VH-VL binders against q96il0. Designs and how they scored, part 132

Target 1, 167 residues: q96il0
Amino acid sequence: APERGAERRDTAPSGVSRFCPPRKSCHDWIGPPDKYSNLRPVHFYIPENESPLEQKLRKLRQETQEWNQQFWANQNLTFSKEKEEFIHSRLKTKGLGLRTESGQKATLNAEEMADFYKEFLSKNFQKHMYYNRDWYKRNFAITFFMGKVALERIWNKLKQKQKKRSN

## First folded at step 5 (VH-VL)

Design mg2i (framework fv_ebrasodebart)
Fold by ESMFold2-Fast, scan of step 5:
Structure mg2i (fold): chain C 167 residues (1-167), chain A 120 residues (1-120), chain B 108 residues (1-108)
Amino acid sequence: as target 1 above (167 residues)
Amino acid sequence: QIQLVQSGAEVKKPGASVKVSCKASGYTFSDYYISWVRQAPGQGLEWMGWISAFSGRTNYAQKLQGRVTMTTDTSTSTAYMELRSLRSDDTAVYYCARGSKYLDPNFDYWGQGTLVTVSS
Amino acid sequence: QAVLTQPPSVSVSPGQTASITCSGDNLGNKYAYWYQQKPGQSPVLVMYEDTKRPSGIPERFSASNSGNTATLTISGTQAMDEADYYCQAWDKSTGYEVFGGGTKLTVL
């Protein structure tokens, strides 16, 4: 009768699943979709000669992934719970039980569910707007640093070639 | 295991406000409704309203609309019920009670009750 | 009707069956719940969703809900069952949960 299990859906701080990429991977690895966010996590390969700039880019991508995973895990949990509360309230308003005669969980028709989706989107409009704004800002920063890393790699190749010519 | 612990007794003057707390333990606070029910001396149970600890959604008894506010603090697993513009007929024991899972706000566990006395 | 009606009192001898009714308009289409309250104590849920019994509640407690009437039945009533009993359901007309007026069960 003691507590069982390693995790609790209702108390998970991050809301993301752990995964382990293939051992000896020398490339970024993409995992299966997270149960809560429905997003595929990326395990980032760390090269032996990672520059400070490459490290900054990688950390930005990792932080952005964690932020994105947490946002969608929380949003999906909020959606699921509010959807069930909405269905329950509408069934109570109609004087209907939570189960159909066949024992199946009672549900609302598509038109009634459209009302919920409209209300949910309206209520969460500002939250989604801020998410989109932050998502664009993060992607701009990542793209900018990807450009810097690309330039750094070009310069390093040019420097190496020049050094070889000078020898 | 599952326990709801309420704040202590209060004595208030007519027109004042009272805020009763209800600290939950032994379960996942955010997955359940918290309902508030009061009982005047020698009288029956009167439902005041409920709040979803997850969404913050509330539903108040019509008679108390405009006077009652229910809130939760998930970081401390505590529910609050504030009743304003107190009258003598608000003298009662106030109970918090856990609703079942977030789909059905019945009353499976109850706090010990908080006596609120409104007198001049 | 925005009210649940219970008899104010029911009296039985030990070992007899007590029956407590709760009447409300179209109550059978709503879930009914039953609570036991002893003097100076908080209410305790004894029946939920019409017919279901919480863990720890003796098998002698049973309930039904059909038409306009929900019924709590206590078979082989014991002295420890003496208490006030309240039914509760959601009221579509008022949009809120509602309790019955309560029934004092006396076992003598």
Scores: ipSAE 0.000, ipTM 0.494, lowest interface PAE 12.7, mean pLDDT 80

Design mg3 (framework fv_ebrasodebart)
Fold by ESMFold2-Fast, scan of step 5:
Structure mg3 (fold): chain C 167 residues (1-167), chain A 119 residues (1-119), chain B 108 residues (1-108)
Amino acid sequence: as target 1 above (167 residues)
Amino acid sequence: QIQLVQSGAEVKKPGASVKVSCKASGYTFTEYHISWVRQAPGQGLEWMGWISGYTGNTNYAQKLQGRVTMTTDTSTSTAYMELRSLRSDDTAVYYCARDVSYGKEFDYWGQGTLVTVSS
Amino acid sequence: QAVLTQPPSVSVSPGQTASITCSGDKLGSRYAYWYQQKPGQSPVLVMYEDSERPSGIPERFSASNSGNTATLTISGTQAMDEADYYCQTWDSSTRYVVFGGGTKLTVL
């Protein structure tokens, strides 16, 4: 149903299934590779007594994962579409059909495909630089908040030890 | 100064198409997405889709799939939204907004373009 | 598609605290965003990533997001705060942006 949100799994035999961890999981769960991005998603466990800082870290990790998934899904789609367009344009220029006599998809030789790869990498150079910059910024932020959460947990243990000692 | 400037108001007949432009300035156009959001008179905000300023990749709302096309011209830092087969219920103010990534946050908005569809 | 539910209207007296809720299934597991819209004007981002304020937004604006409910809180409400307020999130399953129906805040 369109009103129901759903994510497709690569290994699902039919239909659309929700990405969902095993019931009562007390840890993060790693799913199968996404069909389009080819990256494995992580479903984050939400503790019953999650602190505001822990929540901020978890949401940052979830948002970063979604950003990363979308970037690579889009990149892979763009690559596939441009590759097909390149092959079709070159075959048309040569007066060749899109399929071989055996019904298989017609392909270009390695030298011709090298032209495509060189052009694709060249025009995507800046995009990959921006991706790397943002990826590092996001991972730095995640590491920073992981450190803050660790300090919070250490502080809570120290408070508990002091409380036990005073009793 | 970051600014999004949209094209002027349009009046269209049912079945026609409309194309709204959104010219961005004051930031690197290719680093952000542009989302389109509409608002019918007296109603709330309805998201229509986003387009990448870099790749041109799009993601459209289900209700509008097949009727909407979003494009960009990076040389002029301009985004376009074309809506086809217009109906009276498409009468709305159409906004473009800078999208910090894939619909996460709309930090700057255009002034809006009123599109009126009437017989 | 996911639905975000807001009360249609909230009324407060000047100086009182206004609370505007936004409810959605597992909304607390996603970031929530808030926009202010005055008549005839474009929306303005007032809160992002659940509880962060953009530069230029007064400190009396705060927000939270937990469980199924995100809340925008305006302390010491002023006449200038009278506007429509919209919550927004992103649905990872559909990759669609979702807005709440909007809440008209009246300061009288």
Scores: ipSAE 0.000, ipTM 0.538, lowest interface PAE 14.4, mean pLDDT 81

Design mg3a (framework fv_ebrasodebart)
Fold by ESMFold2-Fast, scan of step 5:
Parts: C-alpha cells; structure tokens; sequence
Structure mg3a (fold): chain C 167 residues (1-167), chain A 121 residues (1-121), chain B 108 residues (1-108)
C-alpha cells in the first residue's frame, strides 16, 4: 500500500477519526481533542536511534502533556458540575421548574450566568495562578533538556570530524 | 528537614469512615502533589489517588472511586484522605507521599510514617 | 491497564551483584521508579526517572529502562540492602500510578 509521508491520511472528517501517525512519519503527530480535557494530544515520534537523552526529553514532554490533560479534564468536570448546581439552585429560588413549557431544560439569562462565571473565576483564581506557575516550571525543564539534546547533537558531529582527522 | 507526619492509628468497625491526615513541613506545600498509597499486611503497595497541593485537582483509583475523597488545607500544609464504607479488606497501613517537582507524581521522594487502619468487629 | 511484573524473590551472596527486573507493556516509553522498603518502615525512593539516583543513595545502585523491562542493579550487595523492592510507573491510558508486586531481596 502507498505511503503518504507526514500527511493526515487516516483522518476521516465524516465522523470516524483515527489517531494514528503515517507509517513512516519522521515527525510528531497531533491527534483529536481528548474527550475530557478537550486538549489535542501529541503522539511523539520515536527515532530508531533515539539517544538516552532524547528519550528523557520525550518522556518529560509526554508526562507534561498528561499533567496538562489531567488538570483540564478535572477543571472542565468541576465547571460543568458547579454550573448545573448553580442553575438548579437559582431556578428553585425563583420557584421555577427545571423544564420549560416546550420540555427543554430551563436555563438562566445571560446576566445571571455572568454572576456564575464571575464567581467561578474568582473562586479559582489561585488555582489558575498555581497552574501557570507549574506550567512554567515544566517548560523550563523541557527547555533545559532541549538544550542538552542540541549540545549532544553538536558534540556528535564534532566527534565524527575528530575521528576522521585522527585517522 | 522535609517531613510528612501522619495522624495516629485508627480502629474502625465495618461500614464506618476514616480520615487520615498528612502534615507537610520543610518545603512549599503548594509546589507538590500528594499521593496516598496503602499496604495490606504482608502485601504490596496499592495506589489510591493523588491531589495537587497547588491546583486541588484529584485523581482516584477506579477501585476506590465513590468511597475516597482527598482534600488539602494550604494554610496548615496538610493533606487529608477520607475512606468511607470501610470493609475488613481495607485493613492496611496508609501512606502519604510527595511527588518529584518535574514528575507527574510518578516518583515519590518523601513518605509519611504510615497510619495503620484496622477494620474489624 | 498496565501491569508491572516483578519476580517475588531474588537471592544474592554478599558482595555480588543483584538484579531485579520489572516487566510491563511499553514500560520503556515511560519513566520507571524504584523503592526500597525494610520491615516496619516506609518506602524509600532509591531510583527515579529510569536511571537517576537521589541524594543519599549509594553509587552501587543503578537502573535502566528499555523496551518492556526496567532493571534495578545493586553492585557489591550488602546485608543492609535486604528489603522489598518495588518498581513504579504511570499508566497513560488510565492516568493512574502503577506499582509492581514487589521483590524480596535476600543477602545470604
């Protein structure tokens, strides 16, 4: 079967999405959004000759991705739960039912929902600040290892030149 | 200098709840995750879940979902683990453990001394 | 779900090299960690991120992680190294922490 290089050959826009990189891709692959976090996962390409240092960098990037997905999956779940509780509480306070005359779920107007969003953001301000702090720490570590990998590649090129010169 | 100190041993009847505390000192509490790991007598380590000291997000083992709740009190640098509807097979030493700064709570560099929870009539 | 398999016991003579394995599908694609637990004590981290050694852990401890197998190696094994050893990783499919069943190291 024909090989399509780095093209998104296996993506089906009609509603069947397959997250699989092209068979001989030499690049990282970005998949569909995760069900819970709504973040797109990166599938990292593993070279046949991956050095131990390159492996450390890839594992660090994979773990940072998993940390990021876990944070947003939990945040999205908390938001949805608190939003529904807020709506139900306000409807009960007004003496209104949970359904409209048309049988749809009853909801609050934009002004009332703005109150919820303001409260949610204020309540979670510290949590988001700590998330940003940890995000920077993780990216610092990734940048550090990227630098080490770059130096390793430069050193390997220099070693090849030295071997040829010493012969 | 870095230390995790847990609450004392508990004896509970089946159906009761237990809440174990883990007080951290010697580091910035909000910069690390805390995991809970239990060990039944003569058995291996079993991960129960983790909580972030800085985000408050949690992830619980599927087997324990619905029975376990993990919380933190940043003002006292304390993590808590509550296990409900206790059964005799919940008898174990319960440990809290701190994650490594650049690890997704996979490596636990400091552990509490353990809390023995005995569930029997 | 990932399952980590360790031999239940390993025996070695004093001064010899002990090797403890931990097997799991695609384990080499994740970081592996190793813990030492002596009777009545809490676990102690002895190796992290596959092959890194924490401050205070003797240089005779080393580790590797490749393919499906992570290995903890203790060179010049001493009586004080008698303990249960546990490997640990992260299961990306469940987002859970996974421990191996543990290996009892006996130095006779």
Amino acid sequence: as target 1 above (167 residues)
Amino acid sequence: QIQLVQSGAEVKKPGASVKVSCKASGYTFTEYHISWVRQAPGQGLEWMGWISGYTGNTNYAQKLQGRVTMTTDTSTSTAYMELRSLRSDDTAVYYCARGIPYSKDQGFDYWGQGTLVTVSS
Amino acid sequence: QAVLTQPPSVSVSPGQTASITCSGDKLGSRYAYWYQQKPGQSPVLVMYEDSERPSGIPERFSASNSGNTATLTISGTQAMDEADYYCQTWDSSTRYVVFGGGTKLTVL
Scores: ipSAE 0.000, ipTM 0.569, lowest interface PAE 12.6, mean pLDDT 81

Design mg3b (framework fv_ebrasodebart)
Fold by ESMFold2-Fast, scan of step 5:
Structure mg3b (fold): chain C 167 residues (1-167), chain A 121 residues (1-121), chain B 108 residues (1-108)
Amino acid sequence: as target 1 above (167 residues)
Amino acid sequence: QIQLVQSGAEVKKPGASVKVSCKASGYTFTEYHISWVRQAPGQGLEWMGWISGYTGNTNYAQKLQGRVTMTTDTSTSTAYMELRSLRSDDTAVYYCARHVPYHQSTGFDYWGQGTLVTVSS
Amino acid sequence: QAVLTQPPSVSVSPGQTASITCSGDKLGSRYAYWYQQKPGQSPVLVMYEDSERPSGIPERFSASNSGNTATLTISGTQAMDEADYYCQTWDSSTRYVVFGGGTKLTVL
């Protein structure tokens, strides 16, 4: 589903956001669904004083998002291709053309398509299990680095306590 | 057996175009990107661009923007790189190389054997 | 835009440790990759994601990446390690591949 206009933000030709709210109010934001994966990308806010640890966490999150986007874009492409091949194969077996009498693209009923869905899910079961395993591994790593960043920020906050006129 | 097999050596005159092919086998073509990297005689590696095996989307090096076109044929698991308006300084060995698209920082784990393109006289 | 600088040549005696550096602004915040290329051959990936070794690459190869410098280390260097070595990273803004200029390792 398309994003409502109020939440949609266009990026510059380089793929980076052209406009940012006042620097102190800039945050991560969610973009429109990707054409191929149908997943909404997160655009990460980059602080002026990003530490090496914070940059490593952000890079890990960006790479995990890219991995996730690529996986689902490829799965959607594979699904569409195999579905089309299955339909054509079944129509040829029945001695039917690829087009209806009205000239529209021929299709199969839900009962006939049930065989395809069962075969597709069965064939891709192991691939999806490996995806889930890798997804959990990546989220564990992200959580671990989030913890490190949180500790770094607490430590820095305590060291900079005297610089503030108020809390 | 994963391999990338490139087309044979080419000799071209300045102003001509060359199209190099890279046929992939032993893996699912649509799950990887293909980069093109060239190397002039006795010089270092120069990245030219990459193409997605599933979308056909490309990203070209700024220096070559407007002269290079990368395409794929998924049915034959083949990537192509066409370089136009050839100059003598385009003389190089041209490599195709596979990389995992899941990370921005992916390395090139398999390379083609290289295609020598000579631009002379 | 990222720029990677390598020394043009490094010489070591057989059995000694070779160290090849690759410098770039905040390179340690990105992943570094290393390739070995022997005359007349395609490059071969020898190290990926800063310090990981592909299957088939000898344990004498190791690498690190911190601050502005990535380093490829070859312990107990052998004559067969004589080659050109290239570091590589990704430019985060353009998604361009960036190679270092290469280092010729001579074992003599």
Scores: ipSAE 0.000, ipTM 0.482, lowest interface PAE 14.9, mean pLDDT 80

Design mg3c (framework fv_ebrasodebart)
Fold by ESMFold2-Fast, scan of step 5:
Structure mg3c (fold): chain C 167 residues (1-167), chain A 120 residues (1-120), chain B 108 residues (1-108)
Amino acid sequence: as target 1 above (167 residues)
Amino acid sequence: QIQLVQSGAEVKKPGASVKVSCKASGYTFTEYHISWVRQAPGQGLEWMGWISGYTGNTNYAQKLQGRVTMTTDTSTSTAYMELRSLRSDDTAVYYCARDTNYLPKGFDYWGQGTLVTVSS
Amino acid sequence: QAVLTQPPSVSVSPGQTASITCSGDKLGSRYAYWYQQKPGQSPVLVMYEDSERPSGIPERFSASNSGNTATLTISGTQAMDEADYYCQTWDSSTRYVVFGGGTKLTVL
């Protein structure tokens, strides 16, 4: 029963974010950006006659999305935390308060923040390189299976055409 | 040819620390994660965490955070797992196991296990 | 958080089909893995990515994963298959590896 069974097909793949698909789930749906990762989650549609190859592709895409969401949620959180700590530390060494007279957060100038950005990027450079390597490996695998699924669908259509010709 | 060889059995007193080693051979160490899994006598498998052979990044089970540290030495293709503030309920066989860095393929190769006994 | 539930034990006669289940919320949306452990030995991967069989594992081992339940099936069960079997998946909420409690398969 498609209507009652649709709940399992409309389940968000990410543990850090949820969204509700609008109406009929005949296609993949793209949700709003996650608060922490700033990436849009994709909700994958499960066809009623999904082949084993299509299932393998879908699961690979879901697993890759969860991996990617968590990586960027953690990176963004770490960046924000360390940035705030750096600003507070520098303001304290200058004998300055955390707020301006107007009540806004006190900020450092571009030259001062450049030191933080340089150190953060340097400190995380290796981690981001390995992320990129793994990201490319995962996307290569996804592309490869997408090609196999496309070929399978072409073959199925050709078989249908041949059956019509022989009948 | 692919093999994970662990250090020998340890007997420790409560409050002590233990450091188990896992030497990998037969593959490129930096291409795989190493997970640590323990098994108390007569009990099931409990995942402790994993470490990347390439980045050194770790992910520890919440129950063990603050007590466990995982490290690697790429020059010797060896992974280490140190568990601190040992309790009697830490008595278990500790396994290292190989996992992929990108696409989950499960733990395809396991070390022989290291029995750690915590007793007074 | 994710919990995988397995029956503590399953008994089967030699030559019959053994079926070991592993239940978890939305488990069919994740890859499931199966391990065989004989007394005094390390676990051995017997099935990966739901239904794939590693080199060296007999063809009589098969598996499926759908909905909330993953199933390991051993056809023509032999005495040598007697062991503890563990299912495993990835918990997306904690990013932790999760094992089932294990099932003791008895052949006799």
Scores: ipSAE 0.000, ipTM 0.500, lowest interface PAE 15.4, mean pLDDT 80

Design mg3d (framework fv_ebrasodebart)
Fold by ESMFold2-Fast, scan of step 5:
Structure mg3d (fold): chain C 167 residues (1-167), chain A 119 residues (1-119), chain B 108 residues (1-108)
Amino acid sequence: as target 1 above (167 residues)
Amino acid sequence: QIQLVQSGAEVKKPGASVKVSCKASGYTFTEYHISWVRQAPGQGLEWMGWISGYTGNTNYAQKLQGRVTMTTDTSTSTAYMELRSLRSDDTAVYYCARDIAYSKHFDYWGQGTLVTVSS
Amino acid sequence: QAVLTQPPSVSVSPGQTASITCSGDKLGSRYAYWYQQKPGQSPVLVMYEDSERPSGIPERFSASNSGNTATLTISGTQAMDEADYYCQTWDSSTRYVVFGGGTKLTVL
């Protein structure tokens, strides 16, 4: 039986997360790994009195999560598509059908699949380099805005302490 | 590929109940919510509530609380919406839609079910 | 409960830019979504999470969301874009979903 207030979700091919946190949550929640991207989505709590700076940080984090989810969902989709094409090509070369007599997908052995993995990794080397570059840039921006939000919260605490002392 | 197919049109008298079905296909039913949205003739879209395909947990629009019940049958990948104590102003096309749980938007919609309540 | 306000109608000439606004208190702090509905048809998602476009939606559709106003922009508007457009938002804290009243886009 499923636990209360939380549930496993997958992500659309478009990269949109589908995660439902507990109803009474007043904090960010981390979900199970997405079916397509294999990444854990984060549901961001939106406070009613969110500052403009906090909104910018939250939207940046949400946008970065969506970008990250979409990148890996797309990579996994491309991998699956090219894997099937490779398998079909090899089976045709051997004179074998695409399906077994039981209707299941025909497969290749591990030695043959090694050729596919080598080709896929080589072909996608540049994409992974661009991903890493953008990932670092996005995390730098998030860290910068987290610092600004922290300073804002410190300022608010100082204002609170001064009001308490003046009263 | 992904489809939501709803039951046919209904004609009801005031005070009756109606139950609309929504059969999902082409995706893992338990990994999404189903939201229900209605539209009165010539009017806009009105959200009614959502149900989890996995937990069965629901969240209903405040104005419909007590009159609406949403259920699912996981074995047939079907969602149901029952509206009780029908009034003439419940006359509308009722849609089910696949609900992207945490961001709450609707990427696939059923074809709609017209429910007419005499006045 | 929050109300989303849209103009009831917007008219544009073919090839011109159409702008449809959606106003709500602190709407920019929430996600905005946009749906297109043609007569006798189900709504179609055209924009999600403020400015993202689903696959199959032309690049001439764009959107923004800041302050109290979300805007759907259709550049180079075509006769096929004539439809009713609805904005939608939700609040993760309360889990409510709200639609705007809809805007009829006429391409003359």
Scores: ipSAE 0.000, ipTM 0.451, lowest interface PAE 21.5, mean pLDDT 80

Design mg3e (framework fv_ebrasodebart)
Fold by ESMFold2-Fast, scan of step 5:
Structure mg3e (fold): chain C 167 residues (1-167), chain A 120 residues (1-120), chain B 108 residues (1-108)
Amino acid sequence: as target 1 above (167 residues)
Amino acid sequence: QIQLVQSGAEVKKPGASVKVSCKASGYTFTEYHISWVRQAPGQGLEWMGWISGYTGNTNYAQKLQGRVTMTTDTSTSTAYMELRSLRSDDTAVYYCARESPFIKGDFDPWGQGTLVTVSS
Amino acid sequence: QAVLTQPPSVSVSPGQTASITCSGDKLGSRYAYWYQQKPGQSPVLVMYEDSERPSGIPERFSASNSGNTATLTISGTQAMDEADYYCQTWDSSTRYVVFGGGTKLTVL
């Protein structure tokens, strides 16, 4: 068949990352929610001439996303595991099976489940406080670097305008 | 092209340690994790752990906890996996693989593998 | 500790549909991944997030994941598809990646 003069399609690598936005994207991409953390990941756009400050900001945002994803994946995992262990333990104590006669997952009454949630939150109170503290610290740092990047962009625009006016 | 290139085959005595390297190219090293997976001769795949290219944070398989250390050198886009106190049952092909930092289990691409033979 | 069980071998004639199963407790509530490995070569990702196909993997590869079983399906199987296939998931209870034992696909 004759070759087509249309734009050459890049040959994909033999393997491709699962979260892979279009190659020539000029914007950040939002992925589907992670199955475990239930948070949507962001793939950050990298400009051709990214400054050191812009790179530092992007890496900080990426690291914060990794940290946040890891925290919630672990928290959800711990919650689910402890919840199932609690339900199993209580049903076993009552001499009941893990499934109802309809094949549905056996459950505890509202009072017993409320006790579990209260205990879980109490047990994890300090952990959640440290998470919130670190989350605020990270967002403060991101905002600070965003300010630095904004000042750099203003400076560059002023340089360009000055050069244009002088010419 | 995204590529992972590993160091060459090693022959070690029981009790020694081995350090395998994995050099990444064709992407921004610090934006992905590197996972390590091994395969004993004629056996299946066994996950060993992962390391973040940016933070250096690690997560090791429980049975290897205390014997394995994973590190990175971002200036050379290289990941390392060191296994200590080698036993005959550590004889395997060791693979590095790129993993998304966002969602776990997406291993693509894989390195070519490094055969480590532990012989008495 | 999660365990993924695969049949050790599956045989099909060229052009027929191959089906490789992967069983694990509540596997359908987790993401399943599939890798192809030919002798002397590194594994290659062929399916991710239950049913998604990477660029460069032929359309004849498809997969599903529900209940306790994930299934890799290869339609119109070709000689070049002969390989070992591994399923994989992330075990939320241990926070570890778990591989199935592998299935050798023979095309004759």
Scores: ipSAE 0.000, ipTM 0.475, lowest interface PAE 15.8, mean pLDDT 80

Design mg3f (framework fv_ebrasodebart)
Fold by ESMFold2-Fast, scan of step 5:
Structure mg3f (fold): chain C 167 residues (1-167), chain A 120 residues (1-120), chain B 108 residues (1-108)
Amino acid sequence: as target 1 above (167 residues)
Amino acid sequence: QIQLVQSGAEVKKPGASVKVSCKASGYTFTEYHISWVRQAPGQGLEWMGWISGYTGNTNYAQKLQGRVTMTTDTSTSTAYMELRSLRSDDTAVYYCARGQSYDLKPFDYWGQGTLVTVSS
Amino acid sequence: QAVLTQPPSVSVSPGQTASITCSGDKLGSRYAYWYQQKPGQSPVLVMYEDSERPSGIPERFSASNSGNTATLTISGTQAMDEADYYCQTWDSSTRYVVFGGGTKLTVL
């Protein structure tokens, strides 16, 4: 019996938005950039007779994508919130309103914002260091499994050629 | 070498709060998530939530949303789990367990457990 | 929402192969993990990421995960393997951890 589980629709990580490839897709599908992480998600095609090795590679790539999406979504959200809070606090200290006369959000000059950026980068240095370390670890693992899958596919093709010669 | 040590048993009345600690040693605390899992007498394992030692971000089980708070103190390599508005069905052994910070990898090390008894 | 179903109990004789199943919708598309818990003790990780065995866990422990079912297999089961076994997965969307209901393995 053929394996079930070739459904093309999956629930998005947040459960709110879905990323759905075309029903008859037989390849991985790349979606639009995520609103929060600004990274393009990949929805992985699951072949009916996926090998155990191919399954491990796919799961590793899916986990890496979700880890990456979550990291950058959280980082971007934290940056935006702290930036707005810094601007709000600074404007209040100056006795200024939060909006300009034209109704736009009031902002600080480059010199004032430089203090925020320096503080944010210093505060998050360790976090970014660990992210880079883990990013490299994941990519090394993915590359290794990609190589193993490639060798498996080459071997299977060679076996098929031998069978054809048996006429 | 790697160890998670939890605070001692607690007895609480319904409506009270309990705060359980989990002190980590033998590894870099900020590199791993800490999950909290409870087990009622004679029952299975129930996940409560996790906290990142790396970011301090939390994710709580829907059933416990609004009653649970997880925190960390990186200076002491300690994770905390506070459960409020206790009910008799919150009686359980509460475990902390270590996971990877960049992924929800396996819970490779577990605390010894903390028995919390809620009774009138 | 992921829900994992395990049989409540499994019985084997010493030296026989024990098989504990864990079922969930499209579980094979997720990593499965297995924990052993003896009375009065904390759970111990025995298998991770479907089929990987931690250092210190005997070679007689193996596991698979395909379709809707993950399976923990204990070959040549020993009396010391008598315990409760829990499967676990996580929902990558919510980053929620889900445990199965547990299986009591009795070695007669």
Scores: ipSAE 0.000, ipTM 0.522, lowest interface PAE 15.7, mean pLDDT 82

